VH-VL binders against Counting factor-associated protein A (cfaA). Designs and how they scored, part 7

Target 1, 212 residues: Counting factor-associated protein A (cfaA), of Dictyostelium discoideum (Social amoeba) (q54z64)
Amino acid sequence: QFISIQKYDFSGNCKNSSDSASSFEASSESAAICMQNDLLSGIVTNEGVCLIFNEVPTTFIISTKGDYIVRSIYDINDNNCQGGIIENKAIEIDECFVECADDYHGSTYLFSTETSLNYPSNTFMEISYNGECDGQWKTSFNYLQYYIVNKCNVAHEIETHTFSVGCNSTSSWVSEYAGEVCTVEPTVTTSYPIVDNCGDLDNSNFIDYCNI

## First folded at step 23 (VH-VL)

Design s2 (from k1 with heavy chain P105H)
Fold by ESMFold2, fold request of step 24:
Structure s2 (fold): chain C 212 residues (1-212), chain A 124 residues (1-124), chain B 112 residues (1-112)
Amino acid sequence: as target 1 above (212 residues)
Amino acid sequence: QVQLVESGGGVVRPGRSLRLSCAASGFTFSSYGINWVRQAPGKGLEWVAIISYDGSNTDYRDSVKGRFTISRDDSKNTLYLQMNSLRTEDTAVYYCARGYSTIFHLRYKGMDVWGLGTTVTVSS
Amino acid sequence: DIVMTQSPLSLSVTPGEPASISCRSSQSLKYDWGYRYLDWYLQKPGHSPQLLIYLGSNRASGVPDRFSGSGSGTEYTLKISRVEAEDVGVYYCMQALQTPYTFGQGTKLEIK
């Protein structure tokens, strides 16, 4: 099985949502926030793959009964997730939740599990894979990260900088904006080739894919 | 064998021009943005300019804007820095270094390859 | 422009002892999905700079695991668990969040 992590428009309010220094949201309220039209980006990963999630080395595994996901957090210098686990978090499957940065800023996520590898259409994707660098990434898949094309994303924890992603069969691009929404002319647009990259210094493979 | 090699440095009088070259080998040059970074004698590192992989985006430190032009010729795997109206404060070792930050984190691994540098001396 | 401030600017260390270098940015270096655009470089005597750490905590290819990076937001740290003679040189942090990219002032590491 695979773990899907979807990131949505932040619309929650983290202020006074809990009694702790951290802010919480009710599970039922979080479910109402994760609307299909609000999906911005995501990750699809195999179980136990070490990746950086929200700044720290992390693995995700599906519980023995399959009824929740365990996020294991590792020391920031444990970049292979081989050391001791600092913290485990249980994550409800198919329920929206918010990770708050402060009273007014955060990220909205939905975690799910899938028996086959699935990802949305109209995305630009980068796919990490192991082994022979031959473009046949599905047999040695680690994880992929995708952006829904033409959606406005918050680039910085303070919401004064936004971006959108586009692609076609030969190129991808990122358009950056100085405002809180992507309705003004972009400040800069940077284009990239669609590549199958074998990593020349560390032999880490990745492949780009415009799924339009 | 991934390599960057600078050339074109020399001794020039203020107000003159120089063109630096950076020859790339051992990697797909067109897949990378490249920087110029300089270091004045006895001083720290100072970023100078960057060019995106296809040349469509460039940026410069303020002190060289309008005087320096970064460019690339992918058919020759070569990066250039045209330096006009040189000043004594432009005296430095100039390095080229590959790297271009992006939200696509699999593409960005810092400035992971540097050249050996070429020396520019601007004196009257 | 993002200002990068290193401390200390000079460090003298007995071989085998740890070392720690701090770097502060004038604004947060975090981006989407929490990636931190802070790199560390070493310039050994007589050499060009070399990458040590990228995106806050990732060791570059070929860098020994005695080097580690940490921090978030505006505060970052490079640690060397046991300093060796080959580690002498000047260490720089650099923000790669936005152009113009900016370096810290450098920290010169010497052996006592």
Scores: ipSAE 0.654, ipTM 0.849, lowest interface PAE 1.4, mean pLDDT 85
Fold by ESMFold2, fold request of step 24:
Structure s2 (fold): chain C 212 residues (1-212), chain A 124 residues (1-124), chain B 112 residues (1-112)
Amino acid sequence: as target 1 above (212 residues)
Amino acid sequence: QVQLVESGGGVVRPGRSLRLSCAASGFTFSSYGINWVRQAPGKGLEWVAIISYDGSNTDYRDSVKGRFTISRDDSKNTLYLQMNSLRTEDTAVYYCARGYSTIFHLRYKGMDVWGLGTTVTVSS
Amino acid sequence: DIVMTQSPLSLSVTPGEPASISCRSSQSLKYDWGYRYLDWYLQKPGHSPQLLIYLGSNRASGVPDRFSGSGSGTEYTLKISRVEAEDVGVYYCMQALQTPYTFGQGTKLEIK
C-alpha cells in the first residue's frame, strides 16, 4: 500500500487559523473542495518513510482498519524519524485538508491510499529509493515528489512569488515569476539535466523522471 | 576523493585583470552548480558569483557585476572567475564551493565541498 | 538582497556546556512544501568553511549529532548541546533561497 498526498491550488479559506504565520490549522472537507482547484504537485510514499512535511520530520502510516492515516510528527532535530515523536494526528482519507499560513494563504491537500503505485501524467518527478544501482527503483522505493508540468505554484506561503515546472526527456526547468500568477514572462528560468544519482554508503539514491 | 582546487591568485594593481581557476575532481562536474565565495582579511564570508549545472544561469553580487565573469569548461572540469577592473576592496581569499539551490530538495545539500582558497591582493 | 543578522557576534562557552547561535533573515526563507533554505557553516581557525546544517535542520555528512538546527520563516537557531574544544571557530548562517546568496556576519565561538 501507498499513501498519496496531492497538493491543490489554495481555496482562499483558512478556517481556524490561530496565528499569522507558520502555525497551521487543519480542517477536513469533502474532496470536492480541493478538487474545485487545480492539482499542482504531490507526494507518493510508502508507510513509515521519514520525510519532511510542512517543515517537520514526519512519517505516515495507514491505520489498522484502513480508516485513516496517522501522521507522526517528530522533533525538528530528528532528521531520520528515529525518536522524539511530538504528536500524532489523524488524517481523514479522501478528505480535503487545509494548512494555513494566515487568513488568506495556505495549502490544501488530499490524502488517499492506493494499492498500486500511481501518479499523474504530465509531471516532473524526483524519486527517492534505497538499494542497489540496478535500475529497479520501484522495488526499493521510499517516496516520490512530483510537479504537474506548466502549473502555477506559490513559491512562498504568504509572498507574491510564483513558479512553474517543465521538463522533457533530457532536462527539467523551473521558471520563477514576480507575482501571484505565472505570467508568460518569467523573471528567471533555471534548467537541470535529468539525473540518476546512485550514491555510496553515505548518500541517498534519487532519480529524476519526466512523465510526459 | 571529491576535491576542488583553486589557483590563479596573486598581487595586482588596481584596474588590472586576473583569472582564477577551480579544478574539480572526484565527482561529475556537469551535475553541480558552483560558487565563488570570498573573505577579505579579518572579515566574514561574502558570496561573489554562481554558475548553474549547465552554465545557463549566472548571477553575481552587485559590487562585482560588470567586472567579474564566472564561467565553466565541463571538458576540463574547471570553473573560472575572470576578474577585470580590480579594486582594492576585491582583496580577499577566494574559495570555490559546489552547490546550487533548487526547489528539488533531493538535489540540494548546501555548499558541501569547498576548496582551500587562493589569495588575491589588489594594491598599489 | 536578503539581509542575514546573527546574534551574538561573539560567544565564550565553558567546555561541556550548551551554546546557541541565532540568525534572522529580512524575509521568510520558506519555499514550497515547507522547505527552509537556511544553511550553517563553521570556519575553524586557519581552515576553509565547512557545512554543518543545510535546509534548516539537516545535518551534513560527518557532522556530530551534538549540532542541530531549528527555526522557520525568518528566525533560525544553531545549537551545540555540549561544546567541545574542536568547535572553536566562526559560525555563519547563509540563506540559499535566492541569489545573491548572503551570509550572516559570523559568530566567533571561543572556549573559556
Scores: ipSAE 0.621, ipTM 0.838, lowest interface PAE 1.6, mean pLDDT 84
Fold by OpenDDE, look of step 23:
Structure s2 (fold): chain C 212 residues (1-212), chain A 124 residues (1-124), chain B 112 residues (1-112)
Amino acid sequence: as target 1 above (212 residues)
Amino acid sequence: QVQLVESGGGVVRPGRSLRLSCAASGFTFSSYGINWVRQAPGKGLEWVAIISYDGSNTDYRDSVKGRFTISRDDSKNTLYLQMNSLRTEDTAVYYCARGYSTIFHLRYKGMDVWGLGTTVTVSS
Amino acid sequence: DIVMTQSPLSLSVTPGEPASISCRSSQSLKYDWGYRYLDWYLQKPGHSPQLLIYLGSNRASGVPDRFSGSGSGTEYTLKISRVEAEDVGVYYCMQALQTPYTFGQGTKLEIK
C-alpha cells in the first residue's frame, strides 16, 4: 500500500472556517469538491517514511482497518523521525483537508491509498529510493514528490511569491514570479539537469523524472 | 575526494580587471550549480554570484552586476569569475562553493563544498 | 533583499556548556510543502566556511550530533549542546530561499 497526498489549489477561507488557527483540519467537502480545483503537486510514499510536511518531520501509516491514515509528528530537529512522537492525528481517507497558514492562506490536501505506484501525467518528479544506483527505483521505492508542470503555485506564507515548474527530456526549471498569479513574466527562471541516474549516494538517494 | 580550488587572485588597481578560476574535481561538475562567495578582510560572508549547471542561468548581487561575469567550462571542470571595473570594496577572499538553491527538495544540500579561497586586493 | 540578523554577535562559552545562536530573517523562509531554506555555516579560524545545517534542521555529513538547527518562519536557532574547543569560529546563517543569497553578520564563538 502506498499513501498519496495531493495538494490542490487553495480556494478556501481559513478565517471563515471552524478552525482559524494554523492547523490541519478535515473539510466537510468530499474528494470530488477538492478535485474541482487544480492539482498542483503531491507526494506518493511508503508507510513509515520520514518526510518533511509543513516544516515538521512526519510519518504516515495506514490504520489496521485501512479506513484512515495516522500522521505522526516528530520534533522539528528529528529529521530522521527516530525520536519520540509528539502528536498523532487521524486523517480520513478520500477527504479534503486544509492546512491554514493564516486567515486567508493555506493548502488543500487530499489523502488516499493506492495499491500501485500512480502519479499524474505532465509532472516533474523527484524520487527517493534505496539500493544500488541502477535507475530501478520502483523496486526499492521510498517516496516521490511531484509537481504538475505549468501550474501556478503560491508560497502559502508569501502573498507575492508565486512559481511554476516545468521540465523536458533534459532539464527541469522553476519560474518565479513577483505577483499573486503566474500570468506575468517570471522574475527569474532557474534550470536544473534531469538526473536519470542517482546523483546522491547518501541516504537520500534520488532520481529526477520528467513525465510528459 | 570532492574538491574545489580557486586561483587567479592578486593585487590590482581600481578600474582594472581580474579573472578568477575554480577547478573542480571528485564529482560530476556539470551536474551542479556553483556559487562565488567573498569575504572582505575582517568581515562576514557575502554571496556574489551563481551559475546553473549548464550555464544557461546566472545571477549576481546588485553591487557587481554589469561588472562581474560568472561562467563555466564543463570540459575543463572549471568555474570562472571575470571581474571588470574593480573597486576597493571588491577586496576580499573569494570562495567558490558547490550548491544550488531550489524548490526541488531532494536535490538541495546546501553549499556543502568550499574551496580554500583566493585573495583579491584592489588598492590604489 | 532578505535581511538576515544574527544574535548575539559574540559568544564566550565554557567548554561543556551549551550555546545558542539566533537568526532572524526579514521575511519567512518557508517555501512550498514547508521546506525552510536556512543554512548554518561555520568558519573556523584560518579556514574556509563549512556547512553545518541545511534546510533549517538537516545536519550536514560529518557534523556532530551536538549541533542542531531549529526554527520556522522568520526565527531560527542553532544550538550546540556541549561546546568543544574545536567549535571555535564564526557562525553564519544564510537564507537560500532566493537570490541574492544573504548571510547574517556572523557570530563569533570563543572559549572562556
Scores: ipSAE 0.521, ipTM 0.854, lowest interface PAE 1.1, mean pLDDT 88
Fold by OpenDDE, fold request of step 24:
Structure s2 (fold): chain C 212 residues (1-212), chain A 124 residues (1-124), chain B 112 residues (1-112)
Amino acid sequence: as target 1 above (212 residues)
Amino acid sequence: QVQLVESGGGVVRPGRSLRLSCAASGFTFSSYGINWVRQAPGKGLEWVAIISYDGSNTDYRDSVKGRFTISRDDSKNTLYLQMNSLRTEDTAVYYCARGYSTIFHLRYKGMDVWGLGTTVTVSS
Amino acid sequence: DIVMTQSPLSLSVTPGEPASISCRSSQSLKYDWGYRYLDWYLQKPGHSPQLLIYLGSNRASGVPDRFSGSGSGTEYTLKISRVEAEDVGVYYCMQALQTPYTFGQGTKLEIK
């Protein structure tokens, strides 16, 4: 079973928090309300895969009954999520969550579960996988991260830095902007090759995929 | 086996030009972005320029804009830095270093390969 | 430009003892989804720089596990759990969030 984390355009309100680790809060909004905003990016992951989620080593596991997701937060130095769990948080499936960077910036997330590996069309994806270099990454899939092409993304705590991602069969590119929106000319566009980087990484391989 | 080798350094007077080269081997050169980083005598590291994998994108530190040009010849697995209107403050060891400028975290691996450097001295 | 500030600028450590170097950025180095674009490099005497840590906490290939990177936002730390003689050199943090890439001043590590 797979866990899907969708990141939507932020339209929520944030408050000052004394503990950054506790800034991940349920918005009490249904998936339908959350989905009124544009989908920007997302992650699809196996259970228990160690991810950096908002700077913190984190794993996600579906509850025994399948009625919620458990986010386990690890020590900042535990990059492999092998030590003790610092905190567990229950995440309601099909409910919107907001993680705040400051009073004006944050991210909206929607969590869901899937029995098969699914990802949106019109995306650029980075896919992490282990195992043999035989082109069958799905057999050893860890997680993937995707960006909806041509959507405007804002980085946390960087209110004047936005970016969009595009791709074709041979290349991907990132256009960066100095404004709060991606409607003006980009300050810089950087191109990258579509690659399958297999056999050169200590922990996992990765492959790029343009799903247009 | 993966390596970068700089060449072309020398002693020149201010206002003159010099072209540095960086020869790559042991990896698919055309698939990587490459940087120039310099280090003045007894000083720290200073990023100079970057070029994308296909050469379509370049960027420079402000102090060298309009004077330096980064380019690449993938058929020769070679990176270049054309330095015009050289100044005394351009005196440094120049390193080429492999590395992407990217938000794609699976691709980003820092500047993981460095050359041995080539020395450029600008003096009157 | 993003300004990188290291501290201390020099330290002398007894072999076997731990060491810690701080790096502060003038703005957050966190990008989308929370990855931090902060690298650590080591330049040993008479050698080229070499990568130690990338993206804040990922150890480069061949780097001993006694090296670790941590931090968030604008504050980052490189730690050496047990300093060895081969660790002598100048350590640099570098932000890779945006061009121009900028380095800290460097921290010179010596053995007592």
Scores: ipSAE 0.821, ipTM 0.927, lowest interface PAE 0.6, mean pLDDT 92

Design s2 (from k1 with heavy chain P105H)
Fold by OpenDDE, fold request of step 24:
Structure s2 (fold): chain C 212 residues (1-212), chain A 124 residues (1-124), chain B 112 residues (1-112)
Amino acid sequence: as target 1 above (212 residues)
Amino acid sequence: QVQLVESGGGVVRPGRSLRLSCAASGFTFSSYGINWVRQAPGKGLEWVAIISYDGSNTDYRDSVKGRFTISRDDSKNTLYLQMNSLRTEDTAVYYCARGYSTIFHLRYKGMDVWGLGTTVTVSS
Amino acid sequence: DIVMTQSPLSLSVTPGEPASISCRSSQSLKYDWGYRYLDWYLQKPGHSPQLLIYLGSNRASGVPDRFSGSGSGTEYTLKISRVEAEDVGVYYCMQALQTPYTFGQGTKLEIK
């Protein structure tokens, strides 16, 4: 099975924190709004893969019964998730979660499980593999991250910095904006080549896929 | 065997022009964004310019905008920096450095390859 | 522009002892899903800069494990568990979040 994490546009429903720390909580109210918002990006990952999730090394594992996902949080300096688990949190499948940076800014996530690897349409994807760049590297799927093309993403929940991603058969590009909305002229646009084979870049074990 | 080699440095008077080159070898040059970074004598590092892999996008530090032009010739595996209207404050060792600067985290590996640098001296 | 501030600006360390360098950014270097676009570079005397750490905590190829990067948001740290003579040089942090890319002032590490 695969774990799917979808990041939706934030609706701004955050609670005041006593210690001003970020929170990661399920919210039924936010869930309803979350599903009405635009899907911006997502991750599809094998279980137990060490990912950076909001700056924190994290693994996700489906419970034995398959009724929830366990998020294991590691030390912020344990980028390989090799040390001890600092915290475990149960995540309800098909529920929306809000991670708040402050009272007015945050991110909304939807967690789900998939029996087969699905490549969403109208996306630019980075696909990571664990295997060596040999004849069977494609069988070593690790995780993928995708962006819905031409959607406006927030680079940081608090900072006034937005970006959009586009792609075609030969290149991808990121347009960055100095505002809260991607409707003005971008400050900068940067293009990148499509990596279509393992090892195309030095020490690369990933490929790009423009699915439009 | 991956390397960058800068050339074209020299001593020039203010207001003059100079063209730096950066020759790449040991990797697929056309697949990488490349930076120019300079270091004034006894000072720290200062980013100057960047060019995308296909040359379609460029950016510069404000102090060189309108005077410097970064370009590339992939057929020659060479990066260029055309420096016009040179000023004394442009005096520095100029490095070319390979590196993707991107939100695509699987691609980002920092400026992992640096040249040996070429010295530019602007003095009257 | 994002301002990068290093501390200390100079450091004298006895071989075998640990060292720590701090880097502060004027704004968070977190991007999107949470990757932190902060690099560490070392320039040894008479040499070109070399990459030590990228994305806050990833060691570049060939970099000894005695080097480690940590931090989040606007606060970052480079640690050397056991300083060796070959570690002498000037260390720079650099934000790669947005252009213009900006470096810290540099931290000169010397052997005591």
Scores: ipSAE 0.855, ipTM 0.937, lowest interface PAE 0.6, mean pLDDT 92
Fold by ESMFold2, fold request of step 24:
Structure s2 (fold): chain C 212 residues (1-212), chain A 124 residues (1-124), chain B 112 residues (1-112)
Amino acid sequence: as target 1 above (212 residues)
Amino acid sequence: QVQLVESGGGVVRPGRSLRLSCAASGFTFSSYGINWVRQAPGKGLEWVAIISYDGSNTDYRDSVKGRFTISRDDSKNTLYLQMNSLRTEDTAVYYCARGYSTIFHLRYKGMDVWGLGTTVTVSS
Amino acid sequence: DIVMTQSPLSLSVTPGEPASISCRSSQSLKYDWGYRYLDWYLQKPGHSPQLLIYLGSNRASGVPDRFSGSGSGTEYTLKISRVEAEDVGVYYCMQALQTPYTFGQGTKLEIK
């Protein structure tokens, strides 16, 4: 069992967002807000893997009945999630919601569960795994992150800096833009070859992959 | 044992050149971006330059751009800083520091390994 | 260039008492998915700098849990819950959001 976290282009309205969270608080009433053509990036993770989500160390597990995801929040300095849980939040599966930065800006997310490992095509992705650095990542999979190729992403709070990701079979690149939208002409494009990376101190290994 | 060792520092007059080296051991050098950071006597830290793990991307602080060139030779596990047209304000201890060049933020871990530094003195 | 401003520039702390160092940036250091590109370094007397905290709040390997980082956007704090004699040195914040990477001025921590 896997947890998919998908980030979509912001399409909600944060003007009347509430300050407090209940057991579950979806900020989007329409599945149309999380349309496939609005998908920007995502994470697919095993249960219980320690990740930084929304600025804090977090684990996600699927509820016993499988009807929601429990987000467990750890102390902001507990980057291995080894201390005590300070807060649990329920996340509704397959419901779009918005995390607001201000009245008119935020990020739109969709959490789902999957019985097999799935991820979109047309992505540049990085896969984290443990153990020997031999490319056999499925036996020791932690998580993967991906960006949809050639989609405009916000790099800064309040959308003053944007970027897009591209790749082919041998290289990846990031194009950066000065402004709220990715125009035709980036200010800089940075290219990287696609190579496998072995971990040193913490034994984490990474594979970069262009899934075109 | 993960290690970075700088060399090539010395005393030179303004307008001259030096080449610094940073020898890496104990880790896969080709998997990391590397920085040069300097510290003038009695002053704080100042970032100088970075090179990506594959060598394809470099950047520099404005005061050294056009005068300094960062490069790497992965077959020798060595980082270089070619410093031309040296000025008195370039006087500092120069550190190399291992960093992370990645679009994927969960992999970033700061400058987690530093060398011991090599001293460059530019004076008349 | 992103300007980093530390406060205070000097601290004198009795062993066992807490210490707090602030760092402000001239613009937000948040990136995609909310990652905060603010790192903290300690330079002990006669030594090279060492990483303490990365991405605002993550302790580097081997750093004692009495060190903690917090903050977001333009304001960040490093705290030491119980200062020990080995903590003396100069503390620097640094932004790693965009080149040129920039350090704060440093905060010198002394025991007394």
Scores: ipSAE 0.557, ipTM 0.817, lowest interface PAE 1.8, mean pLDDT 84

